# VHH binders against Coatomer subunit epsilon (cope), part 4

Target 1, 300 residues: Coatomer subunit epsilon (cope), of Dictyostelium discoideum (Social amoeba) (q55fu2)
Amino acid sequence: MSDDILFESKNYFYLGNYQSTINEINKKSRQIIEKSLKAESDYFLYRCYIAQGNYDLVLQETKNNRGSGEDPTIAGLQLLASYLSKPDENREGTLITITQWISDGVVKFNYHLQVIIATIYFNEQLYDEALQILNNCDHIEGLSMLIQIFLKIDRLDLAQKAYDTMKKIIDPDATPALLSLAWINIYNGEEKLKSALSSFEEMAERYGPTPLLLNGQAVCAIGMKRFEKAESLLLESIEKNPKNSDTLANLINCYINMKKPNEIIQRFINQLKTLSPKHDWTSAVNEAEALFEVSKSRFN
Key: E = the ipSAE of ESMFold2; O = the ipSAE of OpenDDE; V2 = 0.75 times the mean of E and O plus 0.25 times the DockQ between their complexes.

## First folded at step 1 (VHH)

Design e8 (framework vhh_etentamig_d1)
Fold by ESMFold2-Fast, scan of step 1:
Parts: C-alpha cells; sequence; structure tokens
Structure e8 (fold): chain B 300 residues (1-300), chain A 126 residues (1-126)
C-alpha cells in the first residue's frame, strides 16, 4: 500500500478519520488523473461524506448516474446514502434492489459494491447475507468486514483465519492489519487486552484520535475495569461526534458499572434509541455485548 | 431477512420428554442444513444435533445420541427436536441455527451457525 497514491488517504479512512481522508485526497488531486484512480478516489470521498452524515451531498453529486447499468459502484453509494438517510422508510426497497443486483450479476466482480451491500446487511443485522456477499473476498476492506462479522457472531477462529489471509496481502504494520489484530486481541481478553490498548493509543497518536480509536481504547479500559479512564475517552469521543451510537452504547455500559444514577443512564439509552433504532439497547447493558457495538462506526 | 422462532421449551421432570420447534423464514429452507445448539447457564454453546437440507442425513452429539431425534418439514419450513429421557445436564437455552458453508481463500469452512432466534429455555428439574 506504500506505492499507492491514495496510501495515506486510505490509512486515515480505515481509522475513521474522514476529514483527513478528504483533505489528503484533495491535496493529491493533481496526481489523480487516471480513470481507475479517480474512480477509487471518488469512492473514498463519497464514503467519507456518507460517514459524516452528508447523504444529500452524495445524492446531489451523483444525480446523473441513473442506475447500476451506468456505474454500479456509484449506484451502490447512492443506495447506501439513501438507505442511511431514512433506514426504516427505505429498508424494503433497498433490500429488493440488492437482491435484483445480485441476480443481474453486477455484484460478483465489483468489490466496492460488495462492501457497500455487506455494510447495509451488517446494519440490518443480516450477518449470514453479509458473509455470503463477502465469500471468497481477497480485498482489504472486505477482509476487515469479515473479521468484524466473525467477531460479532462469536467465531474468533474464523476471524483469526481472515486476519492470517490479510497478512499475506498487506504489511502487518499497516492500519487495517493493526486495527484487525487489536479487535481480535480484545476478544482473546486477559493479557492481550493491554496489547490492544497500546495499539489503539499508537494509532491515535500517529493518525489522530477518532471516535473509532477512542471507542477501541475505551472498550479495552472497560475490560480492564478502568471505568474512569473509559469515561474520559468516551466523553472525548462524544465531543468529536455526539451522534456516534457505539460511543453512547459504551458510555451506558461504563455508567452502569460505575453505578451512576438511573436517570442519567436512561437519558443516554433514550438518546441511543433515537439515533439508532436498530441498535440493540440490551448490548449497552452487557460488557460482553458492548465489545460488538464498537465495530459499527467502522462500517457507517 | 432470516428469522428463526424457537418454541416448545419448559419445565420437565428427569426422564420426561419435550418437543422443540423452530419456524424458519427469509431463506430457501430446504437448501440449508439446520442444527440445534444449546447453552447451559455459565457455559459456552454446545452443538447438539444437525440435519441435512433434504433430511436424508442426521448427526448427533455423543451426549444426546439415542435420546434426541432431529427432523424437519420442508413444506412448513419447520425444524424439530424430539427430546426423550431428559437429564438435569440437558438444562439449557436451545437455539435453532442455520448451517452456512463458508468458502474463504479457496478453503471451505464448515459449521458456521446463525443464532437468529431468542432461544427456548428447557429446565430439567424435579
Amino acid sequence: as target 1 above (300 residues)
Amino acid sequence: EVQLLESGGGLVQPGGSLRLSCAASGFTFSSYAMSWVRQAPGKGPEWVSGISGSGGSTYYADSVKGRFTISRDNSKNTLYLQMNSLRAEDTAVYYCAKDLRYTFGGVTYEGYFDYRGQGTLVTVSS
């Protein structure tokens, strides 16, 4: 990934630093002239805008693409933006569209579209469908998603195998590999938890603290029963993005363990339900389940 | 959307019987192997029994072999577990699971189980 024009941009993206991703892509705009490189650049730009909640911007900028027959990746980004803007209203139509695209064969050879579809399935908690879309994937973002899905469904053995495959195609010190290992180490628990915390802290120092990295650190702190440290990290995360569902879920878990007044806990639960109706509020109550919630911020 | 709804659990005396049911929807039921998995209090999940998509092959954990019978009705998208000669050790939440064969990097991984349902509690106690 060091010879890639988008190398630094991708590192920021994988760690959830969407503004720095946009800034780096714009800084290198003069070098982004080849059709395929420009298409990849546009993919990451639109993914960043979606991650920031700027759905209308993506829909406006891509309004001239009239379906998967023109540019299937752009069609996928339009579908993702539309879906996330109103998940409950657009759920049925979105899933019908995905089924049609799979039937039409447009998904099979487009790894960006595979990631987009898997992201929608993941948000709907359709993990089996997400795994089927990512079946036989050998691309970095797809392997990262597989690891998160395997951890979510308590298949640490498969997460480890996916990570081993990732190491064959990327440097173990690259950000997707470091991030994947940190999450695997959290699920291994015990002595590995300190290693995970150190890894998240080093990534935050090098690429800037993001809600994703602060949540990772907080989950490690919760596992170590360092609830005051976890609270500090989660409050910093809220200041960066007050609408981050993972941060709210982890903060609720932290406050329950700290035995904070029920009125405070219930306020955050109500906020989480408003921002993410499909987020399982019970996973904010259980320490083990809280570990699964942090992954949502990576996939938007 | 894959949905699995388990039912039939309850309190039963040692030596008694229960029949569990799982209503499946959102996928082509007959195309997938199905399993029953249980989780006893304070323990990890334990695979109990499996059945092929056609129903032609059945498999059992040694702990339940000869006492439990797995079956399916593909016309009704329903999976069953007939439990006979129940023991205190059979006390657990029982989950219906979809068996997904996952191929990764040219290697086929067996035994992925999808626990979509909330499970059904079986308590064997006097």
Scores: ipSAE 0.000, ipTM 0.177, lowest interface PAE 13.0, mean pLDDT 81

Design e9 (framework vhh_etentamig_d1)
Fold by ESMFold2-Fast, scan of step 1:
Structure e9 (fold): chain B 300 residues (1-300), chain A 124 residues (1-124)
Amino acid sequence: as target 1 above (300 residues)
Amino acid sequence: EVQLLESGGGLVQPGGSLRLSCAASGFTFSNYAMSWVRQAPGKGPEWVSGISGSGGRTYYADSVKGRFTISRDNSKNTLYLQMNSLRAEDTAVYYCAKVPREWLGSTLYHFDYRGQGTLVTVSS
């Protein structure tokens, strides 16, 4: 909404342009005086730092959020930063903490905390749990996550319903709605893939290319069997963020379809496993590779 | 000049009922979601209930769901909280809070403004 001081910052954030989000918030720092606006601003700033891999900054800046009067949203951001810094090491403690927060009633109706927890569950491939946390949400970011989760579990009908709910809250031409429709269109066949590609290209031209938008374009190109175009887009995405797990997963998919040597494919698989061992594309890629490798015989 | 004035609190016995009111001024009331937040002695603020600007959507914390009803009268710029089946743990200062646009439900720290509060004591 145009009356929202954070309107442009949120637009950049939804498009994955984290540095522009930070820059925009900082430009308006003098206008961010009210407690609720400051809290919302801090939420987006810390989400951007986490997205950029700067976990230590978030943990340092929030170190005083402890004990009586602890802000649950800030605690969630601390948990997300800690979890993403060392997922395998911190997994069990993270899930225990989330369960305690749910039992304490602090998560229900705190939509920022819901998004944070759903992000952790999604990373762990706990889709049912993520859906339960986002149940009946009517906030933009939560609806965007619902759409992504529904698409991930092949429930196009539910993704469409969530998108219809989003259209009641925001203009269909608003950035979150355009992004959601583009992802839904990827699942609706080749004619819709061209429309989705055009949408991602237009957003990249207007707001600057980001790994998110480049991956969107690349997925469309892969669907259209334009593998050289997809490779070019994904290599540009790697240049912007070499640790983006989606870019690595899409590049692996692209190279498998291009029938690149297994040695090259395995190098990227090993890199993805190091960065995100629970990522869905790692499992899908391993299954696809089984078609090209001799499996060991079973013995009774 | 946003002003929120809560009223209706008092001493009530367990199992009793109270109706809280919040008179709002200084902003276009119907354009904003509103919330009730409570703070018990020595504890942090707890979000209790939220209502959309139109009144078409309502939300409740699990601790009060089924017992409390939030409502609003946009023609009178007034927010209400009907509290039934009150328990000792409902004892708190109750605050009316103006919510940022598109947001429903969180702690008091995440609201634009809150009123002075009204004390609810549930005891024999």
Scores: ipSAE 0.000, ipTM 0.130, lowest interface PAE 13.6, mean pLDDT 80

Design f1 (framework vhh_6fv0_2)
Fold by ESMFold2-Fast, scan of step 1:
Structure f1 (fold): chain B 300 residues (1-300), chain A 127 residues (1-127)
Amino acid sequence: as target 1 above (300 residues)
Amino acid sequence: QVQLQESGGGLVQPGGSLRLSCAASGFTFSSYWMYWVRQAPEKGLEWVSTISTGGGSTYYKDSVKGRFTVSRDNAKNTLYLQMNSLKPEDAAQYYCAKGRYTEYLFGSTYRLEYDYRGQGTQVTVSS
């Protein structure tokens, strides 16, 4: 039984449907009275605004928090919003602040702050640092992030262990477990790839198609050599969020395999490069191609 | 009490081979990532190799890749480093180190996270 007022909001959030998350929280606002529930609601609300690029809104709404000494979760959200608003300019200061917070001991007992810091580390491709922050994490969002990091660094064995830990905490049919299994299944042969595609499709039908879910479906379609289907899914994803770097990387991979004219491929490469001017756009393209090649080798 | 005891060092000519061993006790050896690190007289402490809890994942410093092989025997609580094609630049005191965290920690190749190391074993490479 769901006595968690935020249950549906969290489902939308885990699947990347940030607007529906905001709408559900607002719909339940009159029921969000308890202080701890209000704090959790604010956390998800601000995470959604940040995910939508509304950094200034988060900074304005939280301007009265004076740092980690008052509310460390809010301080983390402020840091994340500030960092993502200007990553190149704010990188050094952000990493110094994180190091100070770790030294001060405020991070160890705050799982929301751990997730926020791991998100910054992940964006900086500091995967070892992200894993250290999430080490021994027993929270749903932290475990989901561990699985994503392990898959990113080609540690399927550790992703499986993190998923096994997740199954001790939540129902295997719960949204985070379904999503995690679908990503893991991409690497486990043709039958599991078909299962992963079906899972992404069902989640999209129930919670709305998001760039996250459309990318999942597209990666499965690419692995199955259904490039026209993958293109359709990725173009829908671009229409929903033209700044999603995963979508652009997957579309470039798709178009290379379809042998599209170089001028079309270069257009999307240039677009990806403008989203990450300090990060090697070649690395993002190579990551998408490497992921496809790893998937291809496991299908055989 | 955690104990790590290295052995197998010695004098070898360039191109020669040595096998280092590390006997571990006082902790659940099979639950921790293990590291080999070294220190030469004119250099700081440097990371050499990392091995996962089950031995399925191994990582190496670029300059030793293809020449060194790390392995472990969890039944014997022993860590090994097989060193082939040794170069003068490999001459150093070699230390066995216990990872700080359990199986969730990825083996860091540039950020050596350990909480205990042994007394070391000396490797000398001379013409």
Scores: ipSAE 0.000, ipTM 0.136, lowest interface PAE 14.8, mean pLDDT 81

Design f10 (framework vhh_6fv0_2)
Fold by ESMFold2-Fast, scan of step 1:
Structure f10 (fold): chain B 300 residues (1-300), chain A 126 residues (1-126)
Amino acid sequence: as target 1 above (300 residues)
Amino acid sequence: QVQLQESGGGLVQPGGSLRLSCAASGFTFSNYAMYWVRQAPEKGLEWVSTINTGGGSTYYKDSVKGRFTVSRDNAKNTLYLQMNSLKPEDAAQYYCAKERTLYIEGSPYKLTFDYRGQGTQVTVSS
């Protein structure tokens, strides 16, 4: 028995299976009648289109969301789609808009908008701003984002605290909790790393292999020094989304450890730089560049 | 060793100006976004400004926007904060930061600075 019509759609979404999320919502469209449920389903549909790189579709479908009747959540989705379509070009305008929304008070009680803004801040490496917008959050997506930010800034203790808060509001066996624990466990030694791998594998079996879950498995395999397994997983991830920056960064790390020819490593570094020109990439990317510069300085 | 050394603080009258500097060493400065943060005696750590790796993209706390300007010289591994129209509320210890956890006042997570320099004191009084 389920009171949430979007329960399975959300599970697919949290694990990065955007096409299955769309298909599941469309399958249940006749049951999505109430205004609040319709708004929630639209949020997840547009988030999926954005995740698939279909920015123009989101902007076209929402073109009438303007003026005094503007929905702040839809405005946030429009901003996210616009930002991700041309991040360098749209950065300054996006951040000005966010600052205005915060000042206007539209963000404070809109958890979806908070997640959207935190996602933009995270992509800009504005981690303090992202943490401020998610301050005191008790919603699942916000807590998931907090865990990712805390892991990114190497604060495993705070990631654990956010996970403990998450356990108070959802079952530990729910997909966001399983995913969060798997990421936390990557940093807790070999036995926890094996547990994380098994968790990512089980989620992929139940909800389909996604770039998110394949990257999770690959990071575990890299930690276990199973580089050929990691390569296989990452190549499958690239097949599903060739523009996934995390997959490219993990492949570079994998290939450095496998001592692949510099020409192969440089091809993926160049692809990553084209897709994500910002610095503070993974240590593996920085290591590959340092190795290339040392080699170049010796022979050129 | 990674080191950050702030300088340029001092006593200034309200409406005055100061230029802070941060000399970075022990890491590839041009690969990191840099931050200015401050801590007043009666308050927690406050984020003041961010500058991206290449320069050009800058962000400011609302209360300092239009008065403060952050800049960097990647050739000299130096970060700057030009502070104009200083107010008594700007009086604080100013820190240069990278790869850090910021303490956010009122946060339930009690985030703290994990890595920063010694700081430079700014006092605004007559």
Scores: ipSAE 0.000, ipTM 0.211, lowest interface PAE 12.0, mean pLDDT 80

Design f11 (framework vhh_6fv0_2)
Fold by ESMFold2-Fast, scan of step 1:
Structure f11 (fold): chain B 300 residues (1-300), chain A 119 residues (1-119)
Amino acid sequence: as target 1 above (300 residues)
Amino acid sequence: QVQLQESGGGLVQPGGSLRLSCAASGFTFSSYDMYWVRQAPEKGLEWVSTISSGGGSTYYKDSVKGRFTVSRDNAKNTLYLQMNSLKPEDAAQYYCARWGRSLYEFDYRGQGTQVTVSS
């Protein structure tokens, strides 16, 4: 019936509002009859459960899929859930499985699986492997990931090119385009930080404040040396999800810059290490340093 | 046929220096961004550095900033990586690589050159 029955669900998903994504898909359930649309809705539902930390739910609900030979997208979701449930323990097995799937050719024409694999590579800081998986992608999630990877390796020119490609296939006012431009603007220096902050605030007003959007606002505030504002936003983000590693890392960075006592900073560092050994406080500092260097180059 | 050939690796003591070279053939070298990547025995492939086609922009992994310098000689179709203040953690097989004709393509990597940091 509709052009895209999942349009609003995808908007909530891209902005990190996982519960609203689930609620919207459930409200549209009577319209989700076609097999391909049902498969796509299941993909987003399981991605939401994984994002909420409900790994066991995904593994239990998909237990009858015994590998990539049956449903490669479901196999990818099982792999992602397993990996994120215990990253240190499952890292080696996960990377071996990915290498096997690439060799078997199951990845080449499955863009959902490409996104899942690129997400794992990104979490492992295997950026060139992630770029290779996303090679010449024209799908929205892949382009969004390319932008994030290009920003991570300080290639603003390539992030801009990926964003320009995204604008050819989606309205510039659509949520993935707004989110991508806001992140690009963060790396473009002081004048663009105010614009990025306004964009994150507008998205939060329209689609609800999420840890993702609150973190975006906080990174802008940190870049503008508005540490009290950043603290307020990050504490709100913790209230919504106390296990969000990005929020804890940004709060640590904020508190260091505010010259808070070592005992409070160390408490949050210990919490971050317990929740995410791979996402430690050093990574948060390095991101802030990269943002500072980009800003500094624009001011000269 | 695109070909990339690395050289200049070897054994060096901590704090020492090495200069890696990559000879490129089979394509218009001056039209492509080039990058250096490395792989240690127990680790995945790691991006190290990127240099734009004209040499005007350079990018580095945080752990090598200030110690490594990437450069290129478009007249000689050669890419370089000057490595100073080498640490044991820098020990790896180093590869030069090229994204394909489009900025989104990851196509080509050479055979690599081994860097060992030990006495």
Scores: ipSAE 0.000, ipTM 0.171, lowest interface PAE 13.0, mean pLDDT 82

Design f12 (framework vhh_6fv0_2; at its last look DockQ between E and O 0.01; V2 from the best seeds 0.00; counts 0 for: pae E 8.0 > 2, framework grips, unsure alone 64.9 < 65, placed apart)
Fold by ESMFold2-Fast, scan of step 1:
Structure f12 (fold): chain B 300 residues (1-300), chain A 122 residues (1-122)
Amino acid sequence: as target 1 above (300 residues)
Amino acid sequence: QVQLQESGGGLVQPGGSLRLSCAASGFTFSSYWMYWVRQAPEKGLEWVSTISTGGGSTYYKDSVKGRFTVSRDNAKNTLYLQMNSLKPEDAAQYYCATEYGFRDTSLYPDYRGQGTQVTVSS
């Protein structure tokens, strides 16, 4: 839909350029008058602040969302911000709240809330629960999440099927479709891997290099056994966001293949454990397998 | 009614081969993606292979890649799984399956047949 006022903002958002998303929304602020458009705009703004780690801003800006007038989408954003600020401390309360919302029926027809809940479930490695929430999804972001979950659980067939559904809703040249196809192509062999790399590079040229796009390029380079190129891309990604768990996981995988000293590899493993302490890190083999799996994930 | 009937299972030694067949009826077979899934005793249902409507796209569990080949004959409403270089870990009840009803979001196929037993031992 070319008439969408938030079209360019959404393109930046889907590719992980959160600051450009915020800037573009602010640039269009005079055109964001209608209530539903303002609500959608606020959703993307708060998602960007959360992605940047600015949880307190979201919680302060939304503090009046309570009682009988509570907006379920805003409540979901508050829950996501609270959860990501302290995942180990807030896990139990977050999952209880989600279960209650599902029981109360507030999730069934709220696509944004479905995406928020699926993001939390994905971070907890509750893939079946995430798929159940997205079961009747027919919107762009939910289909993108379905594709990522299917790739995570090694169901390339279902990822392809979800992508085929996405093509019926959006232009194959739209950023979510390009991103989804690039990730699918990573798992389809060497020729498709080159195509995936080209796609990530073109998206980065048009919308700016982001940790998401740099990680995509790096995974392609690792698949092609170009470890020095992958390292360069991943180091650039760390400069943009040092807390990106996918970047750390990909860098560890890269360094293991480059046969870097164990002390360097273990330092990055310990850093990743600080960001994701809930993972099973009982052996070097289990750590390497878990980190390889994390490198496939691209949820915001 | 959707009906799926598997056949071709049996006992083989490690390294042996079997060809499984699935006869489908009660739906427009050529319009559906088809799946092979398996279940060993005391284990959950495990996906093995997928084939698209025209047979142009095939997908395999990593542990069976290069050893198993899925195919279909839409004129006969029949799905096949050629299993070569069989290993003890391949021993399971094998089911033909479809996502009739769910299509895009199911982790497991909506419909499956009665299954055919594959045993791999010396």
Scores: ipSAE 0.460, ipTM 0.806, lowest interface PAE 2.7, mean pLDDT 84
Fold by OpenDDE, look of step 2:
Structure f12 (fold): chain B 300 residues (1-300), chain A 122 residues (1-122)
Amino acid sequence: as target 1 above (300 residues)
Amino acid sequence: QVQLQESGGGLVQPGGSLRLSCAASGFTFSSYWMYWVRQAPEKGLEWVSTISTGGGSTYYKDSVKGRFTVSRDNAKNTLYLQMNSLKPEDAAQYYCATEYGFRDTSLYPDYRGQGTQVTVSS
């Protein structure tokens, strides 16, 4: 019953529609009476705030009335908010804290905390550590993250296995499964790009476009050499969230392919560096820089 | 110097139509992708439409798809935006632009005109 109450909220969350998630949770607030359900709803609320960049809000709310450091999940959310607010400054302290929590055994059976920690590791490109944290995870969000990590490290085989596990837990037509399959299909070659694109488009049509979905579409478009389409999608994504690092990274990639002026590409690179210094955009940046050097050499 | 001059704006009722024009000079117009952007009061700059150099490819914001049509005449160095079935939410200052950049976490066109005002009111 509890899972049913938050179904829509969770669905929006998976799609990256954080405001709709918040709205739905608030709409159903009177129905959220059970302590466990309340905890879960709070978790998603705070995750939404964090995703929206409202770090201070999370820190203040959890400090005052809605959580204490005694709850490992709340502590995790605080850590995540703090880390993301100043990743460079808070990196070392954050990692030390995580290490301590792992040592203390507080992470092993807390899926929320696992996801939070894995998110931090992922942001730091500590993929092995992230995988270790999510090892044996049977939760949807954890499996989704596993799939993303496996794809990131070019382990399509493992991503597929994780997806197979996911299909045992949820309906293949459920949003997390659809997203996962779409992501996998992006990496399965050109013939699967259309399928992935269709999936993202359908979800966007049904639930509304989000940066997550728009980026998915854009990546497919780029793979299909439909760069102009990718550009339009990414520009729309920027309008929705100008601080989305994936959008910027993909736009840089897109503009490289479009042979946009170096000055334009450099502007977005600079923006990305400022926004997300640890974002895995190195390949795109390196490519751009290489192109710039070649260009300079031609004119010198 | 790159110059863009928008025209064709005005007051229309909901469901009405307008055709915007953008006269370009000071650069090789046919060599650049062109953009329409708009800014509503108290809102940021919003992308509306893009057209390729030759006009073979056109793209639109979802909210304007099926209603707006971008076109260009390279011989006349002119960009067009046909706006049909106008809605109140379409009311904005409309600009033509060439390339986009990023400043202060905001999207901006490198070059744009003074804009033309579109008002949609009953």
Scores: ipSAE 0.016, ipTM 0.394, lowest interface PAE 6.7, mean pLDDT 86
Fold by ESMFold2, look of step 2:
Structure f12 (fold): chain B 300 residues (1-300), chain A 122 residues (1-122)
Amino acid sequence: as target 1 above (300 residues)
Amino acid sequence: QVQLQESGGGLVQPGGSLRLSCAASGFTFSSYWMYWVRQAPEKGLEWVSTISTGGGSTYYKDSVKGRFTVSRDNAKNTLYLQMNSLKPEDAAQYYCATEYGFRDTSLYPDYRGQGTQVTVSS
């Protein structure tokens, strides 16, 4: 604990409480003296700016990262900010740059850059490429991303391995470990859903209810068929970030189960398609469209 | 020199059972996680099941949970897959695989046997 002054900042960061992350870094700024510690805190600070959509702030604050002394991690943050500001326009150039960095050997031992690249690949749904970049990772954020990816591609065994590795390097009550276990429990289902729900609720009470934590609770509630509770949580999540694609996808699934009018469900589907055309919404869309056609055939 | 030999495939009717075996040599079998993967014609490789070094943890693709059971006998260097309640969609070439040369989080191992064919007829 006394060995990591950024411990609380990281706890907030991994739960998506970016303003509290920034506040904790600023509160500790006089204690962040070592060059490597300053670089670490800057990494999380700029990641928070990016998560808040403040892409120009990142680019302006790092504009001197040129010429001799260029920091590859800062270059990665600049690339991520640029990519996320206009992903459709910057996709091709971003992927070309990533390929060049990999070929030049810049990525191999820079764990922050690996996470940045994997984030871009994940956003593009290039999961195999993200896994290759994070292969054999023993860094906390990389392991968290691996768990997310492994769960998405139905490899619970690999998610478990990554979680076991994570437990060896961080306190089991730190938020990355709690969050990872909660999601693994969701994928196991059944009685483990109650444990996951409790964990999300405790994290939200201590660190603030973020869209990430509200979505986690809602997924648990949907799995337990508590759809009115899930709706409440998802509407709160929309209030905090109307553009969170996972919240929209969860709300669509919730409303299908509540048998809301197909017109309403379709409006949310269209909103999700506009915000995240590549989102894995196929199951939700197929279910909604099937329900609409059945309903129409009963009354025609 | 890793060597894997699958056996036990064949033709079964829907609802039938098969037990696949995989004889391993050329590495310390008991030290590595083992995998079952399958490939239907003109399709990509599909993960089926995973078992930890001592057999204490087993994992399954959702579509086979409750029907397939992976096991291993480290004294015989042999991996097994008990397949019950077989369905036409289970028909494929089945391979055992090892994570020899991988870290624990690798997506797919390098080494795979020749495979054994499972055919499920209506």
Scores: ipSAE 0.019, ipTM 0.580, lowest interface PAE 8.0, mean pLDDT 84
ESMFold2 (binder alone), look of step 2: mean pLDDT 79; pTM 0.806

Design f13 (framework vhh_6fv0_2)
Fold by ESMFold2-Fast, scan of step 1:
Structure f13 (fold): chain B 300 residues (1-300), chain A 127 residues (1-127)
Amino acid sequence: as target 1 above (300 residues)
Amino acid sequence: QVQLQESGGGLVQPGGSLRLSCAASGFTFSDYAMYWVRQAPEKGLEWVSTISTGGGSTYYKDSVKGRFTVSRDNAKNTLYLQMNSLKPEDAAQYYCAKSQYRIFDSGTLYKSEMDYRGQGTQVTVSS
């Protein structure tokens, strides 16, 4: 969009290219003059730092955001950074704070805060709570999250309705719409996998290969039983971000299907378990460990 | 049954002040957080301010911080918005709205299906 100074930055952000997002915002810093545009810019910069694991930077830069003059969006970013830095230690306090913000009514008309809270709920596997926060949302990032949550809970019908709503507010060729359709096509099954793969490949060519896009391609390849192609994509993803839990989970599933040695599978299981012991990957890890024990017993 | 009635809008010059009021009925006013939202002809609905159930916590859209003050009188079931240093960008139809959530004594979050806003009051800031 010609009038949206952050248009290109948002495209990189939605596709998981945080480095390019930061670079584009900095490149256009002279045009980011209005207070509201500066706030939007800061939101995306802090989200990128959090995505990169630089929690301390966000907390340090926002340390003066307290008291009655507190910015609720910045408070949300502080909460997200604090939560992700030590999820087990900060869980209880984080959930109490969210409940208080909902009661205080600060969440209903703050779509950035809605996305932040829904992200925390999703990481805690509190899907009903996440859906409640995003209920009737009409903002792009919130609709993207709704689609992902509906797919996660196997409600393809609701994911489709959220995607239909998204098409009313953005072009079908916009990056959030392309990404959402690609994931919906994966869940529709094998007939749509080739189309989904093509879409992820085109986005990666245009905006750079990110762990998000490489993982999407790999999931399509696994669905098409192209395990060697999936392995190649997932190894490239690990090289870019060795702490990506999605990549590790998909690589474990790929290697099990390829009947790789238990030594290799167990190495990645241990890595995943270290990074995400409580998240939705727990099911995949438990299944992989059960398969490892079965194969180990047959080695006698 | 839920009724929200806004008043206090009008025409002011840039730099002027207005005080908006919202009279609430049909629900227990002190049990709900309240909002001010606005809609300009060229834009969608925009959040302006939030006030907690007891009035102890207030939050504002960045562009109105330091210029607008939200308050409430639970004894009179009335919500207020004091608007100072008004700018042309503040011209809009202003609505008060009720939170859709209530917390019971047990700490259980409850979602209400009641109506959320009134008919609004027009604020015009002359060129």
Scores: ipSAE 0.000, ipTM 0.267, lowest interface PAE 16.4, mean pLDDT 81

